# Designs tried in a protein design chat: VHH binders against Putative metal-dependent hydrolase OB0413. Part 11

Target 1, 173 residues: Putative metal-dependent hydrolase OB0413, of Oceanobacillus iheyensis (q8et50)
Amino acid sequence: MDVRFPIGKLQVPEKVTIEDIHEWLKQIETYTNRLGETVNSLNDEELSKTYREGSWDIRQLVHHIADSQLNMYQRLKLALTDESPTVPAFDQEKWAIQPDTNLPVETSIKMLEGINERIVSLGYRLTEEQLDQSFVHQINGEISVASKVAKLAWHEEHHLAHIKIALSNNSGS
Short names: E, the ipSAE of ESMFold2; O, the ipSAE of OpenDDE; V2, 0.75 times the mean of E and O plus 0.25 times the DockQ between their complexes.

## First folded at step 4 (VHH)

Design f9 (from a12 with D56R S101F Y103S; framework vhh_7aqx_2)
Fold by ESMFold2-Fast, scan of step 4:
Parts: sequence; structure tokens; C-alpha cells
Structure f9 (fold): chain B 173 residues (1-173), chain A 123 residues (1-123)
Amino acid sequence: as target 1 above (173 residues)
Amino acid sequence: QVQLQESGGGLVQAGGSLRLSCTTSGFTFSSYAFSWFRQAPGEEREFVGAISWSGRSTDYADSVKGRFTISRDNAKNTFYLQMNSLKTEDTAVYYCAAHGFLSRYDESLYDYWGQGTQVTVSS
């Protein structure tokens, strides 16, 4: 297994259908409960586990998932309400070491509950025309609404897989 | 407390059929995708089939495509594996499992596992 990409890299179909969008939204809709079932009962020692040497620990991964969902949610709304707006990159490594990352994981679980509910509500009302609306990322170039919904679903599962790998590391009897 | 419990295994002759069930409790059934795995004597555990959260997407190992069908019943918190045209090489302990993603079938990525049910296909 490539532990960096345990579920594989994001692959977006050339033609994204409304059916694709709905499957991704169902994944996002169920995510916060599944993440919570994985992390809510973990103690500090368990939250300090990593999926590979030098990686973020489980606590940092949970806060990163919330940070990324928030940033991507905002970019999705900007693409829908403006003409291909340019958005700044955010430095994930620098965000991960800010003092708020030391808060209990429950703080980010609460954020994800609201953010994902809003994403899902917005997403189920997307029209085919809106799927082609876009924003311009400073580093990654033009990104469509359709591709961003795919990434919203994939990124959450990508890091939940990292958390599960971390939990399997150094497991005692 | 989370539980997955398989049923429906047994002895069947080649060419026959069996329907396995996996009954679940202790978690929100509709929030999970589900898979079946099997382990033959002396072999590693292998993927058999998967079904997405909505039931719209299914995937199967090449060895069982066209013979096996996975389905789910959210009202009963149960999912199934219908096995048709059984072959002696289908003999294995069959395990049900719950996960949050459809496209990857690595054992380490699954949240919950059943205890397994034996399927024996005689010639």
C-alpha cells in the first residue's frame, strides 16, 4: 500500500454527471458521523499516533480535515457567485501548527457537522450548468465546481484512511 | 457496541446457489458502504464485492463477476451476497465488512468486520 495515497489519488471523470455529484454528496453527508466514531473516544496518546514517520498526528489530521473543508466550501460558494474569481492558496503546514490545532478534536468535528450539512444542501441543488462554473487557484489554476465537489468527498476519505493507518501502527495487545 | 453477523453459509454442490446475509447493529447503517471478503484454506483474505452508501454503485472481483450480486436493505440494517453458479474454488470463510469508501478494498481501511461464515462447495 502507498500510505501517502491509501485510497489512490483523486480521479475526476472527464464528464461529471449529476449522478456522480449525488454519490459524492452522500459520502460527504455521512462523513462526520464516521469520523466521529473513529476519533471521539481516543485518548491523548492515541491522538499522537502518525501514519508514517514525520507525518501529522491524528489530532492534526482531524483539524486539517476541518480547515480544508472550510477553505474548499468557501471556494465552492465563490465559484457559484462570481465570474471565475481568483482565490489565494492556504499554507496547510503553517495552519497545522497554529495554536488552535491544540484544541480537542471535538472542536473540528463540530465545524464539520455544519460545513458538510451546508455543502450537501447546496450540492443537491446544483444544475448541470453550474457544474462548469469555476474559480482560479493561485497555484493549481482553474478548478470547476464539479471537480471541487469530487475533491471535497475524496479529501475527507483520504485523511480518514490516514487516521485508520495511524491507529493500526504500534498497536499493543 | 458494534456488531456484524454473517448467516446463510453452508454446504452446497457445484452449480448451486447460496444467499449470505450480514446483519448489523451499533452504528448508523446508512452512513456506511459494505463489502464481502473471503479466505480460502491456506490463502490470504481477498475482496469479493462492494456496495456504495446509496446502493447505486457496486464492484466485484473478476473471479465472481456475473455470478455474485451484492445488495443492501437499509430498513433491516442488513446487506446480502447472492452467490449463483458456485464453483469448488468459491469454498472459503466469507466475511462482511463496513467502510467509508467504495474504490479501495484494502483490509486496513475497513471500520468493522464480522466473524465469518463458512461456505463449502462440493464437486
Scores: ipSAE 0.041, ipTM 0.481, lowest interface PAE 7.1, mean pLDDT 88

Design g1 (framework vhh_7z1x_3)
Fold by ESMFold2-Fast, scan of step 4:
Structure g1 (fold): chain B 173 residues (1-173), chain A 123 residues (1-123)
Amino acid sequence: as target 1 above (173 residues)
Amino acid sequence: QVQLVETGGGLVQPGGSLRLSCTASGFTFSSYAMNWVRQAPGKGLEWLSGISWSGGSTSYADSVKGRFTISRDNAKNTLYLQMNSLQPDDTAVYFCAKHGYLYRYDESLFDYWGQGTQVTVSS
């Protein structure tokens, strides 16, 4: 197992179909419950565990998942409502150390409940034509709606795998 | 069909210089950030440098900062890496990649890896 990419890197088909979109949306639809089952009963000691030396701890990962879904949701809506708009990057490392990341993980679970419900509702209504709409990321370049839906599903699973690895780690005495 | 082709590798003496090129086709080159990555014999992949889609921002790994310079020519669909003050431990296969490890926890991923070009630094 490659601990940095435990489920592998994101792979997006050259031609994304509506069926692909629906499969990814089903993953997103169940995600907040699966994340909550994993983290809602953890104490502060457990939430401080890391999946590798120098990584974010579990609490930071949960808040990061919500931060990333929020940013990606906004970019999805911008691509659908404007002509290839330019969107800013956000500094994930600096976001992860802001004081609000000391809040209980439940705060970000609540955010994900609303955000993912909105993403899923939007996603099931996407037309084939809308899949090719795009936004321009200031660092990463042009990103399509189709690719962003894939990333929304993959990123959540990617970091849930990190959390599970962190929970399995035994630091020793 | 996305294609990336690296050239410019070869044998150089310690303290020497090389300029690597990567020619891109099959996508809108000017719309994507580009990266250089290397793999030394018996070791994993090491990210070296990234450049934004416009060329306005660059970043470097500490191991190469001050010695290597990344640049791009969007009119020619070409990415460059100018390597100065080469050391024996710079011996590796060098790859260009679009998207990737610009930040430790970046949302972007390396995709569409090139075939690589061999750089050997030896007397």
Scores: ipSAE 0.000, ipTM 0.169, lowest interface PAE 16.1, mean pLDDT 83

Design g10 (framework vhh_8h5u_2)
Fold by ESMFold2-Fast, scan of step 4:
Structure g10 (fold): chain B 173 residues (1-173), chain A 119 residues (1-119)
Amino acid sequence: as target 1 above (173 residues)
Amino acid sequence: EVQVVESGGGLVQPGGSLRLSCAASGFTFDSSSYAMGWYRQAPGNQHERVAIISWGGSTNYPDSVKGRFTISRDNAKNTGYLQMNSLKSEDTAVYYCAAHGFLSRYDYWGQGTQVTVSS
């Protein structure tokens, strides 16, 4: 099994429509509740489970989801307010080992509640013209607002799938 | 409408074998790049994944079934399979097939098929 991409890699249509945006926003809108239902009752032993050997554990994955949504939300806002700005990279591995990632998962659930509500509110008001606004990533080059909304939805589902795989593992090889 | 439907469940004695099938309709595996999984739930137990297969054929199994269960897929027939060998009473459960797309709205779950392993 390709446990790295359990729901497949992000597939963005060549032409993204407002209908596509609204479908992705519906997923983001329900996500924090679905994540919370999955993780809020887990004990420390369960939170230490991994989806593959050497991967982040469930606690790290929850905090990573919040870190990534925050960074992507910022980039979305920058693309909408500046002329194709260059955005800083964030080192996910170094972020994951900072002391704040030892906090209960509830901290990141609270963070995601606010961030996702703001993303959804902003997203439903996007115009066709705004979908083509962009930012510049040092490795990937120019990334559109439309592609970033797709990534916001996909990334959350991607890591929720990892969490569910981790919960199903019984000391697998 | 889009759906997945399990078949092949039933009653089998310990040490026996069953082959479950999962037929997809309303979409195709060939163009959709879906991963497929088999899950089970017995009364009093948590829902657990027993097998998963990627579009390219990579598989993963928990230790409880590794070496006994084999997942496969036929993309041209829109069908997935679970071959279950050396069945134990602990394998008694309702077995669910799922096709996993990019977003959760592209996840299609079957209604389940009962597997009972008894002497």
Scores: ipSAE 0.000, ipTM 0.113, lowest interface PAE 14.9, mean pLDDT 83

Design g11 (from a12 with W53Y D56G S101Y; framework vhh_7aqx_2)
Fold by ESMFold2-Fast, scan of step 4:
Structure g11 (fold): chain B 173 residues (1-173), chain A 123 residues (1-123)
Amino acid sequence: as target 1 above (173 residues)
Amino acid sequence: QVQLQESGGGLVQAGGSLRLSCTTSGFTFSSYAFSWFRQAPGEEREFVGAISYSGGSTDYADSVKGRFTISRDNAKNTFYLQMNSLKTEDTAVYYCAAHGYLYRYDESLYDYWGQGTQVTVSS
């Protein structure tokens, strides 16, 4: 197992169907509950655990999940409301060290509750035609609505897997 | 307290049918996807089948495809493995498990596991 990509890298089908979208939305819909079941009872020592040396700790991972969902939610809505708009890059390393990431994980759990509910509501109403709408990332190029929904689900699971690995580790005492 | 409890195992004749149940408590059932694994004596644990969060997607190991069906009942916090046309090589301890990633069935990614139920298929 590659601990950096414990569930593998994101793979999006060449043709995304509405059925694919609905399955990814169900994962997003259930995610905040599953994350909360994993992290809500953790003490400060447990929240300081890492999945590998030099990685973010569990607290940082929870805040990063919320930061990433927020950024991706905004980009999804921009793709749906403008003609291929250009969106700025999100420097996740610099965001992770801002003072607000020292807050309790509960702050980001609350944030994710609202963001994911909005994503899911928006997502279940997507038409086949809207799946091909896109935005242009300043660094990564054109990204479709379909691909972004896939990434919304994958990214959350990706970092939940990191959290589970960190919890199983006794290294770095 | 999280629990997954298998039931429905036992002795069955080859060609027969058996239905396993996994009853869960201590977590939000509708928030999880579910899988069945099995382990024969002296063998590694192997994947048997999986059902998605919505119930709209299922996957099966090649060895059981067409004979076994996985299903879920959110109202009962229970999911099932219907086993038809049983073969002696299906003899194993069967485990139920809850997971958060639909398309990857690695054991390390599962959140919760049952204790296992014995299925013995005689000729």
Scores: ipSAE 0.161, ipTM 0.584, lowest interface PAE 5.7, mean pLDDT 89

Design g12 (from a12 with F27R S52T D56G; framework vhh_7aqx_2)
Fold by ESMFold2-Fast, scan of step 4:
Structure g12 (fold): chain B 173 residues (1-173), chain A 123 residues (1-123)
Amino acid sequence: as target 1 above (173 residues)
Amino acid sequence: QVQLQESGGGLVQAGGSLRLSCTTSGRTFSSYAFSWFRQAPGEEREFVGAITWSGGSTDYADSVKGRFTISRDNAKNTFYLQMNSLKTEDTAVYYCAAHGSLYRYDESLYDYWGQGTQVTVSS
C-alpha cells in the first residue's frame, strides 16, 4: 500500500465529458455524510491518530478537507465568472496551524455541508463549453473547470482514505 | 447500509469463460463505484477491476486487461465481471465491493463487501 496516495494519484481523462462531471458530483454529494459517519463519534485519542508517522492527525485532516474544498470552490467560481483569472497559492501547512483548526471536527463538517451542496448545484448545470474555462494557479499554471471538478471529488476521497488508514492502526495499549 | 451478493462462480477449464454477477442495494448504484477483488490461497486480496456508477469509466489490473470486462445493469442493481481466456492463475475467491470514490484501488478503503464466490480454473 502507498499510504501517501492510497487511492492513487488524481487521474483526469484526456477528454472529460458531462457524464464524468456528474459521476464526480455524485461522490461530492454523498461525501459529508460519509465523512461524518467516520469521524462524528471519535474521541480525542482517536482524533489524534495519524496514517503515518509525522502526518497530520485525523482532526487536522478534517479541517484541511474543509479548507481545501473552500479554496477550490472559490477558484471554480472565479474561472466561471472571469477570463482565466490568476489565483494565489494556498499554503495548507500554514493554514493547518492557525488557532481555528483546534475547533471540533463538527465545525468543518458544517462548512462542508454548505460548500458541497453549492458545488453540486453549480456542477450539474455546467455546459461543455464551460468545462474548458480556466484559471491560472500561481504555481501549477492553467487549470480547467473540468480538471478542478475532478480534483474536488478526488481530494475529498484521498483524505477520507487517510482517515480510514489512521483508524485501522493498532491501539497503543 | 447496503448488501452485496456475488453469483456465477464455479469450475471451468483453462481457456474457458465465466460471468460473475454482483447484486446491490439500489441507492448505492447511483452514488458508488463498484469493484471486483480476488484472493488466491495464501495470497493477499488484489484489485481486479472497477466501474464507476455512471459506467463512463473502467479500470483493470494489468494481469486481466484484454481478458476481463466489467459492466453494469442499473435496472437490475447488478454489475458483472465477464472473464474470458481464463488461466489457472485466475483461480481465486472473487469479491465484489462498493465505495464512494472514482479512484479507490486499495481494499482497506471499501465500505461494503460481498461474501465471495469461488472460481477454479483447471488445466
Scores: ipSAE 0.000, ipTM 0.169, lowest interface PAE 13.2, mean pLDDT 83

Design g13 (from a12 with S31T D56G S57R S101Y R104S; framework vhh_7aqx_2)
Fold by ESMFold2-Fast, scan of step 4:
Structure g13 (fold): chain B 173 residues (1-173), chain A 123 residues (1-123)
Amino acid sequence: as target 1 above (173 residues)
Amino acid sequence: QVQLQESGGGLVQAGGSLRLSCTTSGFTFSTYAFSWFRQAPGEEREFVGAISWSGGRTDYADSVKGRFTISRDNAKNTFYLQMNSLKTEDTAVYYCAAHGYLYSYDESLYDYWGQGTQVTVSS
């Protein structure tokens, strides 16, 4: 099993429908509670576990999920309010080692509560026309609103799967 | 059953113009972003230009900015590269490519490719 992609790689349909958007939003809508149920009771030893040798530990993964949702939420809003704006990349490895990632996981759970509620509210109001608005990532090129909503849902599930794998291991203690 | 087919290549004198067309079938044209790539003899394939699925964004390699224009015609399932002020350095095989909702500078992310059309610019 490729533990780097436990739920498989993101696959976006060629034609994304409003029904597809709504199914992804249901995932995002329940996510913070499901993540919290998984991590809120963990002690420091458990939070130090990794899903594979050399990977981020569970604490770093939770903070990374919040960092990524924040960046992706901002890009979604920029795509909706400007004509194909260019957005900067962020260095996720350097973000993960900043001192704020030593804070309790609860800090990022609180961030995700607000960010995901805003994403879901915005997402359920998207029109077919808006699905095709886009932004330009400096490295990856043009990314549509539809593709970004898919990634918002997939990325959260991707790293929740990593956390669950880490909890089944004794690595990173 | 997906097909991309280039046309409009050929021999042209420096300072002249050519319009390349890429006619497509077998997928929903209006939902795809499109790009042109080129490969000169003995060189790596390089990005030339791109147009977003909506047509609202275009992008070009620095070497062709101001001289080449990419456009699309959803009614004809065809996209174009208008090449003006051609230089001998523009001599290459030109490939059309389709990505989906995204375009990318990374050629490995493209779903479909044409066979290529030769453009030769004489001095």
Scores: ipSAE 0.006, ipTM 0.209, lowest interface PAE 11.4, mean pLDDT 86

Design g14 (from a12 with S31N D56G S101Y; framework vhh_7aqx_2)
Fold by ESMFold2-Fast, scan of step 4:
Structure g14 (fold): chain B 173 residues (1-173), chain A 123 residues (1-123)
Amino acid sequence: as target 1 above (173 residues)
Amino acid sequence: QVQLQESGGGLVQAGGSLRLSCTTSGFTFSNYAFSWFRQAPGEEREFVGAISWSGGSTDYADSVKGRFTISRDNAKNTFYLQMNSLKTEDTAVYYCAAHGYLYRYDESLYDYWGQGTQVTVSS
């Protein structure tokens, strides 16, 4: 198993259908509850566990999931409301060590509840034409609305898998 | 706090029927997809069937297709495996599992598992 990519790398079909979008939205719809069931009862020692040596701990992963969803949600709305706008990168490593990442995981669970509900509501109303709208990332180039919805779902599952691996390490019993 | 508990296993004659239940607690049932797996003595664990989180799609192993039906009851936090036309080769410990990511990647990393229930089919 590649512990860095436990569910595999993001693979987006060459032609994304509305049916693909709806399947990804179903994952996003259930995600915050599934994440919360995994992390809400964890104590500080458990939240300090890592999926590999030198990785983010569980607390950092939960806050990173919220930071990433927020950034991607913003890009999604920018692509839908402007003509291929250029979007800034964010330094996820530097974000993960800011003081607000020491807050309880509940803070980011609350953020994800609102962000994901808005993504899902927006996503179910997307038209085939809108799937081809895009934004330009300074480093990664042009990214379509369709590809971004795929990444919204994949990224959440990717890091939930990391959290599950971290919890299985050094069980304490 | 998450628990999955199988019931309904036991002894049955070839050609008979059994209905397995998996009762769950500790999570929001309607947000999960569910699967049944089985393991026969001396063999690897194998997939039997799955039902999507919405209940709108099901999938089955070729060996059980047409004989077994998976279903879910969100009001009871329970899902089922109806096993018809049972064969001696269906003898196995049957496990229920819950997962949130079914169709694209290895969902086993997301699974919660029951402890298993024995099904024995005699000739």
Scores: ipSAE 0.005, ipTM 0.209, lowest interface PAE 10.3, mean pLDDT 85

Design g15 (from a12 with D56G D59Y S101Y; framework vhh_7aqx_2)
Fold by ESMFold2-Fast, scan of step 4:
Structure g15 (fold): chain B 173 residues (1-173), chain A 123 residues (1-123)
Amino acid sequence: as target 1 above (173 residues)
Amino acid sequence: QVQLQESGGGLVQAGGSLRLSCTTSGFTFSSYAFSWFRQAPGEEREFVGAISWSGGSTYYADSVKGRFTISRDNAKNTFYLQMNSLKTEDTAVYYCAAHGYLYRYDESLYDYWGQGTQVTVSS
């Protein structure tokens, strides 16, 4: 298994359908509860576990999931409200070491609850025409609304898998 | 208190068909994707097939592709494995499993498992 990509890399169909969007939204809709079931009872020692040497620990992963959902949610809204707007980069490594990432995981669980409800509500009302709207990322180029919804779902599952791998490790720190 | 319960296993002759069911309780059925795994005598447990949250995507092991069909019925909190053109090498204990991920082959990351149902295919 490639522990960096335990569920595989994001693969977006060439033609995304409204049915694909609804499938990804159901994943997002259930995610915060599934994440909470995994992490809410963990003590500080367990939250310090890593899925590989040198990786973020579980606490950092939970806060990163919230940070990423927030950034991606904003980019989704920007793509829907302007003509291919240019969006700033998000330096995830620098964000992960800021002092607020030492807060309890419950802070990011609360954040994800609100963000994911908004994403799901917005997502279920997307039209076929809106799926082709886009934004421009300075590194990754043009990204469509459709592919961003796919990434919103994939990224959450990707890091939940990392958390579960970390929990299976008796010597992680 | 989550439970997954397999049914529909049994003895069948090669070339025959069986339909396995997995009935679930204790969680929101539509919130999970589902998979079937099997374990033959003396062998490692292997992936058979998976179905997404919506039922819009299905995935199969190459060994069963074209012969097996996975489906789900959200109203009944049940999902199925329709097995056609059965071969003696399909003999195994079949397990249903639930996961919060769209794409899974790695059994270690599944959240919930049934206790298994025996399928025996005679020559």
Scores: ipSAE 0.000, ipTM 0.199, lowest interface PAE 13.4, mean pLDDT 85

Design g16 (from a12 with F34M S35G D56G; framework vhh_7aqx_2; at its last look DockQ between E and O 0.04; V2 from the best seeds 0.00; counts 0 for: pae E 15.4 > 2, placed apart)
Fold by OpenDDE, look of step 5:
Structure g16 (fold): chain B 173 residues (1-173), chain A 123 residues (1-123)
Amino acid sequence: as target 1 above (173 residues)
Amino acid sequence: QVQLQESGGGLVQAGGSLRLSCTTSGFTFSSYAMGWFRQAPGEEREFVGAISWSGGSTDYADSVKGRFTISRDNAKNTFYLQMNSLKTEDTAVYYCAAHGSLYRYDESLYDYWGQGTQVTVSS
């Protein structure tokens, strides 16, 4: 297993169905609970564990998950309200070392609760036509609403898997 | 306390069928995707199949595809492995497991595990 991609890379079907969307939304809907079960009882030593050498620790990962969901949610909203808007990238490395990343993980979990709830609510109401709407990422190019929903689901699971790998390790930072 | 309990295992003749159940408690069943693994004597534990949160998606190992079917009942906190056309090489201890990601093949990424149930297929 490549610990960098413990659940594999994101794969989006060529034609995304509503069923696909619903499965991803269910994943998102239940994510915060699963994340909480994983990290809420961790002490500082455990939160400092890494899944690989040089990687973010668990605390940083949790905060990053929230950062990423925030940005992707915003972009999803823009895709739905604007005509193929261009959106800027955010520097996740710079975000990950901001002072707020030293806060308890509960802060970001609360963010995720709200963001994911709104994503799920919005997602279940998406029409077939809306799935094809898109935004243009400044670096990555055009991204459809359907693909973004997939990414929203995949990304947080991707890092939750990292967290779990970290917890299985004995090393901390 | 988290608990996963397999049942339905036993002795069956080749070509026969068995239905395994995994009953769960102590965690929010519907918040997890579920999977089946098996371990034959002297062999490493291997992926059998998995099912998504809602049951809308399933994945199977090539060795069991077309013969095994996984389903779940979230209201009963239970998911199942229907095994048809059983072969002697299907003999193993079968384990149910829970995880938060769709189609995980690496057992190390599963969060919770059952104790296993023996399935023996005779010739």
Scores: ipSAE 0.420, ipTM 0.751, lowest interface PAE 1.4, mean pLDDT 93
Fold by ESMFold2-Fast, scan of step 4:
Structure g16 (fold): chain B 173 residues (1-173), chain A 123 residues (1-123)
Amino acid sequence: as target 1 above (173 residues)
Amino acid sequence: QVQLQESGGGLVQAGGSLRLSCTTSGFTFSSYAMGWFRQAPGEEREFVGAISWSGGSTDYADSVKGRFTISRDNAKNTFYLQMNSLKTEDTAVYYCAAHGSLYRYDESLYDYWGQGTQVTVSS
């Protein structure tokens, strides 16, 4: 398996349908429980495991998932409420080394519970017209609401897969 | 508690057919993708086939395409592997497995596994 992209790279259809949106929302809706089942019982040694040499450890991955969902949720709401607003980039490597990322994973599980519930509630009420609304990322250019919902679902699973790979690895010497 | 239970295995002659069932409980079946895997003695476990949450998409290993069919009955919390034109190489313990992801997963990433059911195909 390609450990960097264990579920493959994000693929967004040329024409996203409301049915596509609903499938992605089911994914997001179940996610926090599935993540919690995977990480809530882990001790500090297990949380320090990595999926590849030089990668973030499991604790960092859980906090990164919450950071990314929060960031993407905000961008989704901005796209829906303004005319193609410009949004700042966030430096995920620098965020991952801030002292709050040493907190228990429970902190980010709690964040994800609220964020994902709000995303799902918002998402099920999206109209065809709203799918084409967009924001401008400082580095990556114009991103649609439809594409952002796809990424919200994909990114969470992408890193849950990394966590599962890390758990299967043995720390060698 | 989550349970997956295979049934329908047994001894069959080459060219014959078997239908395996996997009955599940303890989770929302209609929100989980299901897969069949098999392991022959002394071999690694290998992918056989998978079916999506809705049953709208299926995927098969090349070695079984055209011979095996996966289906699911969400009302019965059960999914099936119909095995036709069986070969001696199909002899293995067959496992059902579940994952809650919309995306295709490697076998190592599946969440729940059954105990397995033995299929033996004689010449």
Scores: ipSAE 0.456, ipTM 0.745, lowest interface PAE 2.1, mean pLDDT 90
Fold by ESMFold2, look of step 5:
Structure g16 (fold): chain B 173 residues (1-173), chain A 123 residues (1-123)
Amino acid sequence: as target 1 above (173 residues)
Amino acid sequence: QVQLQESGGGLVQAGGSLRLSCTTSGFTFSSYAMGWFRQAPGEEREFVGAISWSGGSTDYADSVKGRFTISRDNAKNTFYLQMNSLKTEDTAVYYCAAHGSLYRYDESLYDYWGQGTQVTVSS
């Protein structure tokens, strides 16, 4: 199995249906509890584990998940409220080394509780026409609302799989 | 086998308090939103209040706002209703219910239901 993509790369159907959206929202709605059950009891030694040599450790992964959900949620709302607005990329490596990422993982779990609940509420109210609205990413180009919902679900699961791989290893950073 | 079991009902004087509990099993409680509903004799079942799966969001019917408080304990798979300043109009069978997504006012969307517990408020 490729530990960089333990659940595979994101695959978005050519035609995204409301049923597809709802399946992704079910994943998002239960995610924060599943992440918390995995990481809330970990000590510093466990939080320092990595899923492969040179990767982020578990603490960094949890904070990265929250940072990414925050950025993607903002982009989702911009796509729905503006006409294909351009959004900046964010430098994940520089974000991961800011001093607030040394806080307990609970701080990011709290962020995710609110953000994921808002995403799910918004997502269940999306219409078929709204699925085709978009934003323009400075690097990745035009991205639809439909694709962003898929990414919101996949990215969280992707990194939870990394965390579980790191926990199953006997090595630490 | 999914089970929702209410307890804590009974007879209470107007102005008094009761605490209802809903113990659950057979599903992943922490991934479900939970709601309390009630039904007085001869009336349709009505929404009382609901709480999100995380406990971070609650909503209440206008008739109980400020008097009732909903909470959950995901470690114990248990959902609670604290009822204060009870009125005779609060007399009803109270049901707990679970929904696998957002909490909803529409009872037809809830997946699982308890059998109900009687609350009787005497004057």
Scores: ipSAE 0.000, ipTM 0.124, lowest interface PAE 15.4, mean pLDDT 86
ESMFold2 (binder alone), look of step 5: mean pLDDT 84; pTM 0.848

